# Designs tried in a protein design chat: VH-VL binders against q3adg3. Part 6

Target 1, 154 residues: q3adg3
Amino acid sequence: MFILRLFSPAFGEIEADESQIFSFPEGLPGFSHLKKFLLIRHRDNSPFFFLIAIDEPEIYFILIEPSRLLADYHVELSCEQQGLLHLSEETPVLSLNIVRIPPEAKEMIINLKAPVVFNLQEKIARQIILDADYPVRYPIPLSKVKEKADAGTK

## First folded at step 5 (VH-VL; framework fv_sonavibart)

Design a2
Fold by ESMFold2-Fast, scan of step 5:
Structure a2 (fold): chain C 154 residues (1-154), chain A 126 residues (1-126), chain B 103 residues (1-103)
Amino acid sequence: as target 1 above (154 residues)
Amino acid sequence: QVQLQQSGPGLVKPSQTLSLTCAISGDSVSSYSAAWNWIRQSPSRGLEWLGRTYYRSKWYNDYAESVKSRITINPDTSKNQFSLQLNSVTPEDTAVYYCARDIYESSDWYGAFDIWGQGTMVTVSS
Amino acid sequence: DIQMTQSPSSLSASVGDRVTITCRTSQSISSYLNWYQQKPGKAPKLLIYAASSLQSGVPSRFSGSGSGTDFTLTISSLQPEDFATYYCQQSYTFGQGTKVEIK
């Protein structure tokens, strides 16, 4: 078991094992040069995750598990998209969406059009632009997020 | 409020190096929210993206395959500008050259060019 | 290789007309599609980004729709200042353009 140790300006000293490392074959839009990321859950039953670039730890993204907040949100991938992620019927997958929380904001903005889909077995992930007509900028009140997060802990 | 102002020669002889600059006002060339692009337009090829430079902890460049062996895009943080150098030009490089900002914020990258320079007509002839 | 085809290459229209321009990609796209307007002697101007998001300052008569391989730019009621060439763009590839001319 190799334990990776790195320093993040946002999170301080981080220790992670191999199971938390994901390969992004195309990187992320605007960050195509970054191919390896650490996925860390904020706390045990939190809907929030942090995705931290291993090669440049000052670069990180905040992700949310959208099913915890939006019951009608469904990630449906085309056959081509499933192929790019090496997905089969038995493959465990995690789908998260990148969020922005502006300073002193009352709302969080979720990108529902382009989830980040993780193949938990092969440790590869991609941001996929869905065929469904979801918004790129979907605002949700932070009060609703807290209510849903607290309910999810139970 | 962000504006791009271009400068450079309009006439270049075949085999010489084309050099253009794009001065940025209202934003920083090292802004994490931006990538800085060169795009050209000719009647024969239409709009053609040439490459970009951007700062994310260090400087990065992406170049179109068609020009990759001849092109350099270079930022200058002291002058808040970026430049294009295109080596060994031929008459096929005759075009209007534009600099443009790529809009994004964090990983909300749209690949959309929201601010453009005024354009520089470049003619390659002997 | 992703190929982008705009249709039509040109169209003639009158003020007040509803105009639609289509962009087709050879593959389901994995990046955003954007629309631009260009008038003679000027740089292109961003109208729509991420297929359907209206750029700030652009009139509401412009709209974008579509997903997968098929995308459409619509001008609901053409105005005199809308006679121009329109381009779609995905990642770093531009369509060949559609010229909207006076009838």
Scores: ipSAE 0.083, ipTM 0.688, lowest interface PAE 4.8, mean pLDDT 85

Design a20
Fold by ESMFold2-Fast, scan of step 5:
Structure a20 (fold): chain C 154 residues (1-154), chain A 126 residues (1-126), chain B 103 residues (1-103)
Amino acid sequence: as target 1 above (154 residues)
Amino acid sequence: QVQLQQSGPGLVKPSQTLSLTCAISGDSVSSYSAAWNWIRQSPSRGLEWLGRTYYRSKWYNDYAESVKSRITINPDTSKNQFSLQLNSVTPEDTAVYYCARDIFESGDWYGAFDIWGQGTMVTVSS
Amino acid sequence: DIQMTQSPSSLSASVGDRVTITCRTSQSISSYLNWYQQKPGKAPKLLIYAASSLQSGVPSRFSGSGSGTDFTLTISSLQPEDFATYYCQQSYTFGQGTKVEIK
């Protein structure tokens, strides 16, 4: 049980398991110098995740699990992209997409063209631009997100 | 800082291929945080985005539907530049052509063109 | 595809005036709407991105607001160098422009 502690301006004091830390060999666009991120699920069974830069915790991203909202959305990686992520058929993988929620918005904007793909075994991740013709800015009503989120705890 | 410098012919005959080049200084054409665009402007159609190229483990190209069958945008990492090739031009392709950068900030893409080339006036006539 | 309607097509104003330009989309969209200024013979210059974010180096008299289908660019106190054509842009589509002319 190794607990990492960091302070985020957006989230306050965070305590995290080292297993939630991922290496980003190329960082993310605009932040190529940031190579380590902490991945936190908002709550159990939530479609939302937060990705927080370890070395600069003021930098964070909101991610969503798109398959829970969009049944026809599939992340298909090229052979080269699978190689960059060290993926095999047996590798557990998580694919999430960055979202933006504008102030007072009734919609969130999902980047469906460029998912962030996590190799859960080797703890490496990359933002991958898909060959498929998905939009970079895909709006979805926040009411649909609330409807799909499991808010009924027993 | 970052600057874009355009070069190419100003007069092209109908049915020929238009070729323009945009040289980049202060940034890399293979920068993970940037996409490199061609945009044209004419009195009849206004500002019209044509396409972009960008690097993420491999090169990607996106093109406007109106020109998709005739356009190719190619990066050149050795010269730090990118080019536009537009095939089978008609007088309707007469316009000022701009190259422009958009950037992916904070892992998201706004499609905002923050740096522009000086523009090249291209006339298609015989 | 999404259509952008920019209004007015032109306006006449005096130095010191408050100027507003509107951009309406054919359907509800993201706040990834951007504003540009263009002077004769020059390339467009980015003023505002993501509806309300001021580009570095742009004077604070420029501001953007709006969401959904309605967006506005405001110049709080027009200066001599602000006489130009202004364009909104979203999803690779540009508005037709608004020319701000001296009154």
Scores: ipSAE 0.018, ipTM 0.569, lowest interface PAE 4.9, mean pLDDT 84

Design a21
Fold by ESMFold2-Fast, scan of step 5:
Structure a21 (fold): chain C 154 residues (1-154), chain A 126 residues (1-126), chain B 103 residues (1-103)
Amino acid sequence: as target 1 above (154 residues)
Amino acid sequence: QVQLQQSGPGLVKPSQTLSLTCAISGDSVSSYSAAWNWIRQSPSRGLEWLGRTYYRSKWYNDYAESVKSRITINPDTSKNQFSLQLNSVTPEDTAVYYCARDILESGDWYGAFDIWGQGTMVTVSS
Amino acid sequence: DIQMTQSPSSLSASVGDRVTITCRTSQSISSYLNWYQQKPGKAPKLLIYAASSLQSGVPSRFSGSGSGTDFTLTISSLQPEDFATYYCQQSYTFGQGTKVEIK
């Protein structure tokens, strides 16, 4: 529960509470060697988060809270997946999806098939491949994302 | 347009080292969005993944347990290629060897091999 | 260690038939399932990734579905060029293959 300091090439010097650090028991696909990530919300009530690898801060992911953009998107976990995340009925959970913003970007690509699910109580997270038939490349216009972010909290 | 072109000897004697090279065009061997794999195929074992190399802040290698003690996969950024060395070969290493790319998309590795080399038939025989 | 079981090992079908190939895995957590086509003398070709996503350039008669441990590859109307062996793959493990013979 104290201040962590690290340097990120993308974000400069970062000071964060250790409570924002999550353990990824299997890392992320392609990054199995990275087990500790810092989760930072872009700004108050923003749908965007940054997930920064503690041991290699040059590696980071942009995540979005999909329920803010897609009313019909639901993350339903199997019993086995709930067990892997140590989830109970009373566990506070945050579900976010990794986004890609291509060059010359007019749209953002969201991976809706594989959300990153955070157990906020035990500080454990995993990327879970859902049973539901969601696309791994779901485009959303950046103008719609900015409009939604600007209209938030009203 | 990404292409993989393989080269290397087709006949290797038992106990010697198998060496194969995969040349990359249309992408960089040090691309953060790719990993570079060797996969072989034999009638007895089918398709078998051998290992991969990829660059993030440094080079990483992952190897299949069955070959881990004998295998080395090396990138070469100056030539934009990567190679396979398999030591102490036996007739059981006779197979068609492929190099292949898997890509990182939206921060996720599908583990899908989207581009393959043409394959090299390797026979281990005296 | 993931175990992959494909069924059937081989099948014979006529042009225009609907063909389904099944892949059963011992686990489904944190790894995608992909499908490949391999024609004689050629490298495998990616058809479907992440269970149901069609690879660019692949005809729409190919589709993938499934969740958990059970997955299927479907060819809605078999064509002569679909003579091939089909493989599923999860993590770094491949199924044993299903050979599709056209009658």
Scores: ipSAE 0.134, ipTM 0.712, lowest interface PAE 4.5, mean pLDDT 85

Design a22
Fold by ESMFold2-Fast, scan of step 5:
Structure a22 (fold): chain C 154 residues (1-154), chain A 126 residues (1-126), chain B 103 residues (1-103)
Amino acid sequence: as target 1 above (154 residues)
Amino acid sequence: QVQLQQSGPGLVKPSQTLSLTCAISGDSVSSYSAAWNWIRQSPSRGLEWLGRTYYRSKWYNDYAESVKSRITINPDTSKNQFSLQLNSVTPEDTAVYYCARDTYESGDWYGAFDIWGQGTMVTVSS
Amino acid sequence: DIQMTQSPSSLSASVGDRVTITCRTSQSISSYLNWYQQKPGKAPKLLIYAASSLQSGVPSRFSGSGSGTDFTLTISSLQPEDFATYYCQQSYTFGQGTKVEIK
């Protein structure tokens, strides 16, 4: 296993397995030139992840695993969207949503309209804008996030 | 409340440099949650995005391919403004020029321009 | 490299009419589509962002829908102040506009 060493202004020195590197064929909105990202889980059993641009580590995103917090939230992809992600029936998939946490936040804002979908086998990912009528600004109190996350862990 | 106020000359001769300024009130030009854009509008090309500047850990600039070799967008933190310089102008650069903000939080960027300046009509003629 | 096609280029309508404007993109890319209103001599005004989210302060008669390559802006009951040109925008590329004129 090759260990990637990266310096991030926000996170300091990072050592990560290269298996945590994902290719984004179109980058992310506003950052189309960034094609490779490192995905790190905040801690064991945390619903939070960090997505860090390898070529510009000052650029990073905070992601959350929404299925652990919102039982009625389902990511359903069209056939075209499945094709863009090289998804087959057997492909392991991870779906996460970008969150905004304003300064001095008592709530976070989840983008439920556009999950970031990861093909864990081929190591490619895309932000997919869903056909479903989900909001791009879904506020949730941080206290409720912790409560729901704790219910999903021991 | 955020407002953008434009200033600059309305008449520029061919081959000269067009220079426009956009003054920001109610927000900081170095605000982490904002990007600052120049957009122009002409009958021949419609609405055309020219470029943007924004601060995260350092200043970033993005420019449209059509103007990339001639354009510079610069922030001025001391005056809380940003400027457009477009070199070697031709009559095809005749347009109404707008400054505009789009917003970014740590994660999401919609590319939506929520605040606009009043516009500056620029005529390029001899 | 994205191409944006708005239809129709213009339309005539009466107060109270339901108005529908469409925007078709050449790419099925993961980028947001936004809608703007522009009145003569004025800057464009954001109406809808991310295809279907209503901008704060915009009347509820405006709505957006669509995904992928096909998007729609709807005005459920046209008011006198709604006679204007409307633009879609995606990936910093604008459509050519739809002019809504008095019938």
Scores: ipSAE 0.307, ipTM 0.760, lowest interface PAE 3.9, mean pLDDT 86

Design a23
Fold by ESMFold2-Fast, scan of step 5:
Structure a23 (fold): chain C 154 residues (1-154), chain A 126 residues (1-126), chain B 103 residues (1-103)
Amino acid sequence: as target 1 above (154 residues)
Amino acid sequence: QVQLQQSGPGLVKPSQTLSLTCAISGDSVSSYSAAWNWIRQSPSRGLEWLGRTYYRSKWYNDYAESVKSRITINPDTSKNQFSLQLNSVTPEDTAVYYCARDYYESGDWYGAFDIWGQGTMVTVSS
Amino acid sequence: DIQMTQSPSSLSASVGDRVTITCRTSQSISSYLNWYQQKPGKAPKLLIYAASSLQSGVPSRFSGSGSGTDFTLTISSLQPEDFATYYCQQSYTFGQGTKVEIK
């Protein structure tokens, strides 16, 4: 049983299962040299996840599970994109979207055009630019996010 | 208002090293939300990205494969600038050279060059 | 390495015309497509980023669309200041340019 331990300036000492480690073959935009990330759910039933670079733990992303907020949002991948992620019909996948919360903002901005898709079996992930006409900057009120998060924990 | 101001020689002899500098105002060269690029333009090759430098916990450099063996891009935090050195130049390196910023933050990176320097015409001839 | 093809390489148009420029990439990639305008003697200017997002300060007559490998820049009603060369760009690779010149 391997347990990963690392220190994050934002999160302190972190202990995680090796099953939470994902390879990003091309990294993430702006961070091409970072190929390994740890995925942690904020808490049980939370729509939020943290994606932390293993080699540079000061670098992290906040991700959200979009199905918890947007009923009509669907991730549909092309054949080429499925190939890049080694997906077959039975592959378990997780799709999350990166969010930004600007200082003093009353809204969260979700990138709906480019979800991060995780192959849970092969432990590889990629940020995929969808063919669907979703916005790269989708604002959502923080009050709505809090309402949905609270409903998820109850 | 972010501005990029270029300086450097306009004439370089074959086999010598081309050196150009890009001074930054209105932003920091070590800004976490920016990467600093060199791009050149010639009639034969069009617009050609050469490389970039950026700070993300440490300094990183990315270089185009075509120039990788001859190029270095260096930041200078004390002067808030970055430079290009291109070794062993040939007439094929004759071009207008631009410095440019691609701006991004976590999850919001488009590889788009939103601020450009004025350009420096570089002629490689004897 | 990705290849970018713009069509047409040049076009002649009149003020008020609707102009469309296309960019085809050799593969669908995890990188956004951006559009630039360049006037003689000037640096390129960002018009559209992430295929369809209008850069701040750019007139609304410019729009971008497309996904996968096919992208389009549209100028809904060409103005005198729009005669320029237009470039698409993805993954640090630029298209060869489309020159929009007066008819």
Scores: ipSAE 0.255, ipTM 0.753, lowest interface PAE 4.1, mean pLDDT 86

Design a24
Fold by ESMFold2-Fast, scan of step 5:
Formats: structure tokens, C-alpha cells, sequence
Structure a24 (fold): chain C 154 residues (1-154), chain A 126 residues (1-126), chain B 103 residues (1-103)
């Protein structure tokens, strides 16, 4: 219902509506004081998202939708975790994973152990540590990511 | 500053349980930005990671395969500390034991131990 | 599990020398290798994390480089307080150590 204007050192001037704002009740590790984030998709059909702290826009995360790249990756939440996110079987959910790109890297590192799960209806998100034995540092070639992004159809 | 202070017995008899505690100051044991680890060092095996505990919506523990059947790491939020219990000790468990913090930033564990306790020499003998 | 091999196991050096120690891993990794300094009777101290990031409070003469399976710690001009044992570490596995001792 309102238009949010932010200046991000990394992204310049950003305009977003209320629907792109998510509450993080526990924040994110290392940033527990930051409770509200803006979620922006890099571009239409891109697997990349940016998560920008509203109160400190210099703080941002790069997220990827790993299910588009890794067919065997499935996010299964416990009943307790579903409760914390107010999820029901009909709730629209987006699950993304934080990525890091080291300097001069030809690959990105995906945290598959701890996805960030978004309740798109209630605008609440949490980083959830899965019980499944997924790696915290999963490398994927940047060339494979670009290939998958380019393969998408309208 | 964050500090870790260890306490526990220096001498343990074979077959007994080794119990050590690590008191945390300057941070919370339930901090989302940290995992709390136990690492030991012996001349024969060098530096050896034993396990960790950390909090999200609930407590999680991970243990090294070599000790998994004998080890328990427990947080105590009321005392802001965490403990190590190692059952059925043998002379091969003789080592200096350290607690340490693993840093979590930008959605990832670095596996980097940036803060360490002072260490506790544990001798397992009759 | 991954294997870590440090070389050399020990070296003798003089103050002012450039010291280089290497760490090879049995598995290729994405720059998540850390370096520690340990002095007798003390806990290890983090020097470098994520292959090349200098830990706060660590002198700039320490630097890390490398990727994949080959990593290097360099001390550009050795100081008296740098005589110690150095360890690399990755995925909760430590190298066997490199002792830097006085010539």
C-alpha cells in the first residue's frame, strides 16, 4: 500500500512496494538486529534474488533458487519449523539459499544446509537449519548457473 | 569482547566419563551467529575436532565420527555455557581440550575458529 | 574424509626472512581454508580465514592465497614473535602443522 524508497550503495535507488518486505523475527545470523528485509528478484525468470536490509541498506545477501539447479534438493520442514513460519499445505512458499562468491572465483558456494524460507502470504521468513545431511558449502560452477538461467522459457 | 573460560578435572580414570565446561562471556550461547565447538590436541593425532552445538529454532548437535558413540555436547542457556561429556575414556583420550567459536556470517559457516578457550589438559590414567 | 598435508613439517628461519608454508587438500574446495598460529602452551590463534581474509588484529605481514587444492600462508618479514607452529584447517580437519623455528 505504500512505496518504499531506499538507497543501497550496491544497487543505487530502489523503489519497492509493501509486498516485497519480509519480517525476520530472529533476523539473520550476524544480523539479529535487522528484522525487515526487501526481497528483489534479479530479473524476470532469474534464479537470483537480493535480500536487502531496510534499516541498513548497505547490508545485503545474494540468494538463489537451488531447486532450479539441483533436482535432488528438497526442503523438508519439521512440524515445529512449519509452525514458526505459519505454514499450511496451501501456503505459497519460496525457499532460497544464500550464496557466496569468493574473489576471482569460477564457482559460487551455496548453503544447502540452511535455506531461507519465505511465507509469501504472511510476509514472514526464517533461515531454517535442516535435519537432512546437506552441506553448508556446496560449490557450483558459475557457468552452470548461467546456462540454467538462459535455458528458461517464457 | 567474547571470551571462553574452561573448567573441569585434569585427571580421569579409564572407563569413566570426562566432563568439561566452557563459560561464554560477551556473547550468548544461543546466538544465531555462532556454533560452539570442542577440539582436542594430542601429540599422536594433532588437532582433532570433536563436535559442536548451535541454536536456531531448536538446538542442533554435530559430532565427529570417531567419538560419535561416546560424546554429548550440551548447551546451558541459564548459565551461558556449554559442556562436553565423553564416556568410557581410554588413555588415547589424553589431550589438551579446547572450546572454540565457529563464526557464522552472511548465511554461511566459515568453519573458522575465531575465539578459543584457554585449554584444559586431561590425562587418562589409573 | 578429506586429507590435509602441510609442507614443510618444520623450517628454520631468521628475523626478516620471507616464510612460505603450503597446504594441500585431497579434495578441491572453494577458498574455505583457514590458518592458525600456535605458541607453546597456548590455544591456536586464527590468522587467515576463507583462504585470503586477514583476521582483525593480525599484522599485515601475514597473507594467504590459493584455491582448489593448493593453499599458501606467507609471512613477508618474519618477526621474533612469529616463531611458532602454524596449522591449516578446512571442513573441521586440521593439517599436521609446520614448526617455524630459529636458525
Amino acid sequence: as target 1 above (154 residues)
Amino acid sequence: QVQLQQSGPGLVKPSQTLSLTCAISGDSVSSYSAAWNWIRQSPSRGLEWLGRTYYRSKWYNDYAESVKSRITINPDTSKNQFSLQLNSVTPEDTAVYYCARDRYESGDWYGAFDIWGQGTMVTVSS
Amino acid sequence: DIQMTQSPSSLSASVGDRVTITCRTSQSISSYLNWYQQKPGKAPKLLIYAASSLQSGVPSRFSGSGSGTDFTLTISSLQPEDFATYYCQQSYTFGQGTKVEIK
Scores: ipSAE 0.005, ipTM 0.541, lowest interface PAE 10.6, mean pLDDT 83

Design a25
Fold by ESMFold2-Fast, scan of step 5:
Structure a25 (fold): chain C 154 residues (1-154), chain A 126 residues (1-126), chain B 103 residues (1-103)
Amino acid sequence: as target 1 above (154 residues)
Amino acid sequence: QVQLQQSGPGLVKPSQTLSLTCAISGDSVSSYSAAWNWIRQSPSRGLEWLGRTYYRSKWYNDYAESVKSRITINPDTSKNQFSLQLNSVTPEDTAVYYCARDIYESGDYYGAFDIWGQGTMVTVSS
Amino acid sequence: DIQMTQSPSSLSASVGDRVTITCRTSQSISSYLNWYQQKPGKAPKLLIYAASSLQSGVPSRFSGSGSGTDFTLTISSLQPEDFATYYCQQSYTFGQGTKVEIK
């Protein structure tokens, strides 16, 4: 396995395994030309991830694992959407949502309508606009965002 | 309040370069929350997106395939404006040209044009 | 390039009517659908973004719905100022427009 090295203006020099690279067949909305992204967890056991474009590392997104903060949030995909992601019932899946943290706001804003769904086996991902009536702007107070210590997980 | 003000000639001859400018007030052309677009409207093609420029750590441009070989969109941070240059114009480039802002919210891109310039009618003669 | 189909191309309506305009995309692309209003001689005005989110300052009689490839713009009680052409837009592509005319 080779080590990918890239320079991000926001994160400095990054070294990552090939296993952290995901293909986005359609890119992301507004960035359709970017097909490969590096997924990095902020810290061990952190709900935050960074998604960094391999070809243009100055472009990155902040993602959160919302199930750790919002117990009632469920990502349900249509059969067509599952097909686009090559998902079967046995496929390991990671679902994350893009967040915005304005400099002066005391809240982070989560897009619950459009999760980014990762097929961990085939290393492909897509932002999926759900059929469910979730808001595109869901505010959560930063004071309520805490590390979720899963018992037995470091 | 964010406003876009367009300027440029309304008459251009075939084979020449069309040049239009969009001046921005109430926001910065280098704002991370915005991308700056050119869109035209003609009876034959309807509303047609031409391209955009935006700043994230360096300047980026995206262009529509139909005009990609002839188009340049340039920001000017000192004048807080951006311009359109369309080379080798033909009568089919006759249209009303609009500049527009698209917004970036919730760490996502909606592709929604929330602020528009007044429009510039451009006629490519003969 | 995706294709957007708006229906109808035009309609005639009276003040107080419920107006429904539909937009169908040729394929399901992970990009948002937005709706605009354009009056003669004016630039388009954003009404609805991300299929169902009402733009600030837009009257509540306007609403959007839909997902996947099928989307709808509804005007619950048409007002005199609502006679205009309406456009859907997704992934840098605009629909051909629906003209709402006085009956």
Scores: ipSAE 0.439, ipTM 0.788, lowest interface PAE 2.4, mean pLDDT 86

Design a26
Fold by ESMFold2-Fast, scan of step 5:
Structure a26 (fold): chain C 154 residues (1-154), chain A 126 residues (1-126), chain B 103 residues (1-103)
Amino acid sequence: as target 1 above (154 residues)
Amino acid sequence: QVQLQQSGPGLVKPSQTLSLTCAISGDSVSSYSAAWNWIRQSPSRGLEWLGRTYYRSKWYNDYAESVKSRITINPDTSKNQFSLQLNSVTPEDTAVYYCARDIYESGDFYGAFDIWGQGTMVTVSS
Amino acid sequence: DIQMTQSPSSLSASVGDRVTITCRTSQSISSYLNWYQQKPGKAPKLLIYAASSLQSGVPSRFSGSGSGTDFTLTISSLQPEDFATYYCQQSYTFGQGTKVEIK
């Protein structure tokens, strides 16, 4: 089937293209049994994405495209990490970071140490712990997130 | 502030079952932000992780291979605690036993034990 | 099982000294490395998580660094309360510990 339909308690009924489904060979920390996730962009040109577990749709993560908020953030993978993701110089790649947005929060917390890297060609993804000295709890003001999002949707 | 308080016997005979309890205050045992762990420390093996329990859409339990056949870790949401049962103990199970919280934030477990119980010295002898 | 090797097993230092403890892992596993302090009769205390992130409430003289299989814990200026045993931990496996004693 070309179209996946699933019910998410958080998002209701979802229709998605097969191309939005990614295999996670190791799953995610705390969710090792969940090997298939649906990746949905919040809206066109939004820096936000939702990653929803196919087998347990009540499980989802909020991800952000960090390059649009943090100009100096660079995801550099070791040769071993590139091999695990089947990456070559020509492979289209998407790198996103999981975020936490507490209720009534003034800040969004981004895990910059462990991005989720997507091989867009082979549809595999992994959370990679970077060699670079990035923090796992990086706070960014929500006002700055709104500013950058508005600029991107101009 | 989260605190963990342990209770259980300090002396167990070989072949019997060791039972320890860890009471949680300041957080819920079913919190998405935590996994609840048992770790022991002995002079011969040092610090040794035994297992964990945590709640997502359902309860999950993971156990160290060395004790997997003898261990059960069980949450109790009504009492806000979790327990350890270790069957068929031998003198090699003599250790200080700790319960500990593993932090979960921004979509990841860090395997980092940020809050620990006070410890329970368990001696296995005849 | 992965193997964690800490070095040295013990060291003697004076107040004000810079102390460095090293941890090597035997496998290339995508997992966080954490550091703990333990004083006699007490539970371990988390100092550093995810190789370099300072735990809330821990003094800034403690820092962690490293990548791949090689990691270090540094105490930039040793204080009297820092005499303790230090442990690294990765993938739910602990190092054997490094005892920091007064000279």
Scores: ipSAE 0.391, ipTM 0.805, lowest interface PAE 3.2, mean pLDDT 87

Design a27
Fold by ESMFold2-Fast, scan of step 5:
Structure a27 (fold): chain C 154 residues (1-154), chain A 126 residues (1-126), chain B 103 residues (1-103)
Amino acid sequence: as target 1 above (154 residues)
Amino acid sequence: QVQLQQSGPGLVKPSQTLSLTCAISGDSVSSYSAAWNWIRQSPSRGLEWLGRTYYRSKWYNDYAESVKSRITINPDTSKNQFSLQLNSVTPEDTAVYYCARDIYESGDWFGAFDIWGQGTMVTVSS
Amino acid sequence: DIQMTQSPSSLSASVGDRVTITCRTSQSISSYLNWYQQKPGKAPKLLIYAASSLQSGVPSRFSGSGSGTDFTLTISSLQPEDFATYYCQQSYTFGQGTKVEIK
């Protein structure tokens, strides 16, 4: 593919290929006008990702791969939700959760109720509010996050 | 702390334009963490969301379908306020009008109204 | 367009009672349900957001639960200041309200 180049105030100049671009048919809640995002991994084998709006690169989200931190967390989608994401049993899927890291925080807050689910084949994604009773504000110590990130990172 | 203070006339004649203003303190009308809403309440329709304005890299407005052809919501960054203009009012527009803030937390949208103005009773009568 | 059914329309209760109000929504995708309290002559006050998150400053006797299309607001031990009308809200659509009155 070819290289996409954009400037992010938070990350500087970014080079990415077209395969890292995802369509969000409904945008994200509060950002319905933003339909295309760039997904980049913080570091190879890191649980952290950045989701950057292509049309407004000053807008970005920090996401984590929750399976790397929480062994008992499972994203189970209804048939209707799977349909919205064009998912089948053969479809490669990535599920990430938006995190908040308040200034001077000792904890990262994960939204476990509303993962962002990516169809890696069709390059579409949506934030899905799960039927499962997960918290929208799940705190995890930053020390535990660093421990898990360091164990997975080379 | 964030506070919303409403002002505007309480009496409007049928066919005229209703104009209300909501002044913001403790937050910026152009804050990325907020959307600024107008909601009304009447015995016949209950609580009814009318629309919102919000700033990302430019201003956006969303309006309820029932009022979309008659409504304009405008921010004023110099005065840190936003206004409601509702054209061609009828007695059915008689209601208490509230301004309110949507709650946003670092990319999470709850659509929850965490701060409200005091309300303005608007009567549409000859 | 979201349809909201809130029940009951009104209830009578005594101080110390456990009060339960329910809200059913016509769809469950991509929006949170929130709960508000409104006293006569005042603006609504946010109690619960995102179905179960207690708003700062709200007493712990208030709790929210539910997912999908069925949601509940519970007041574990009703206090004199809790006599009010309660509303659920999802996707900018409000329920019709439940008035909690003195028995």
Scores: ipSAE 0.154, ipTM 0.717, lowest interface PAE 4.5, mean pLDDT 85

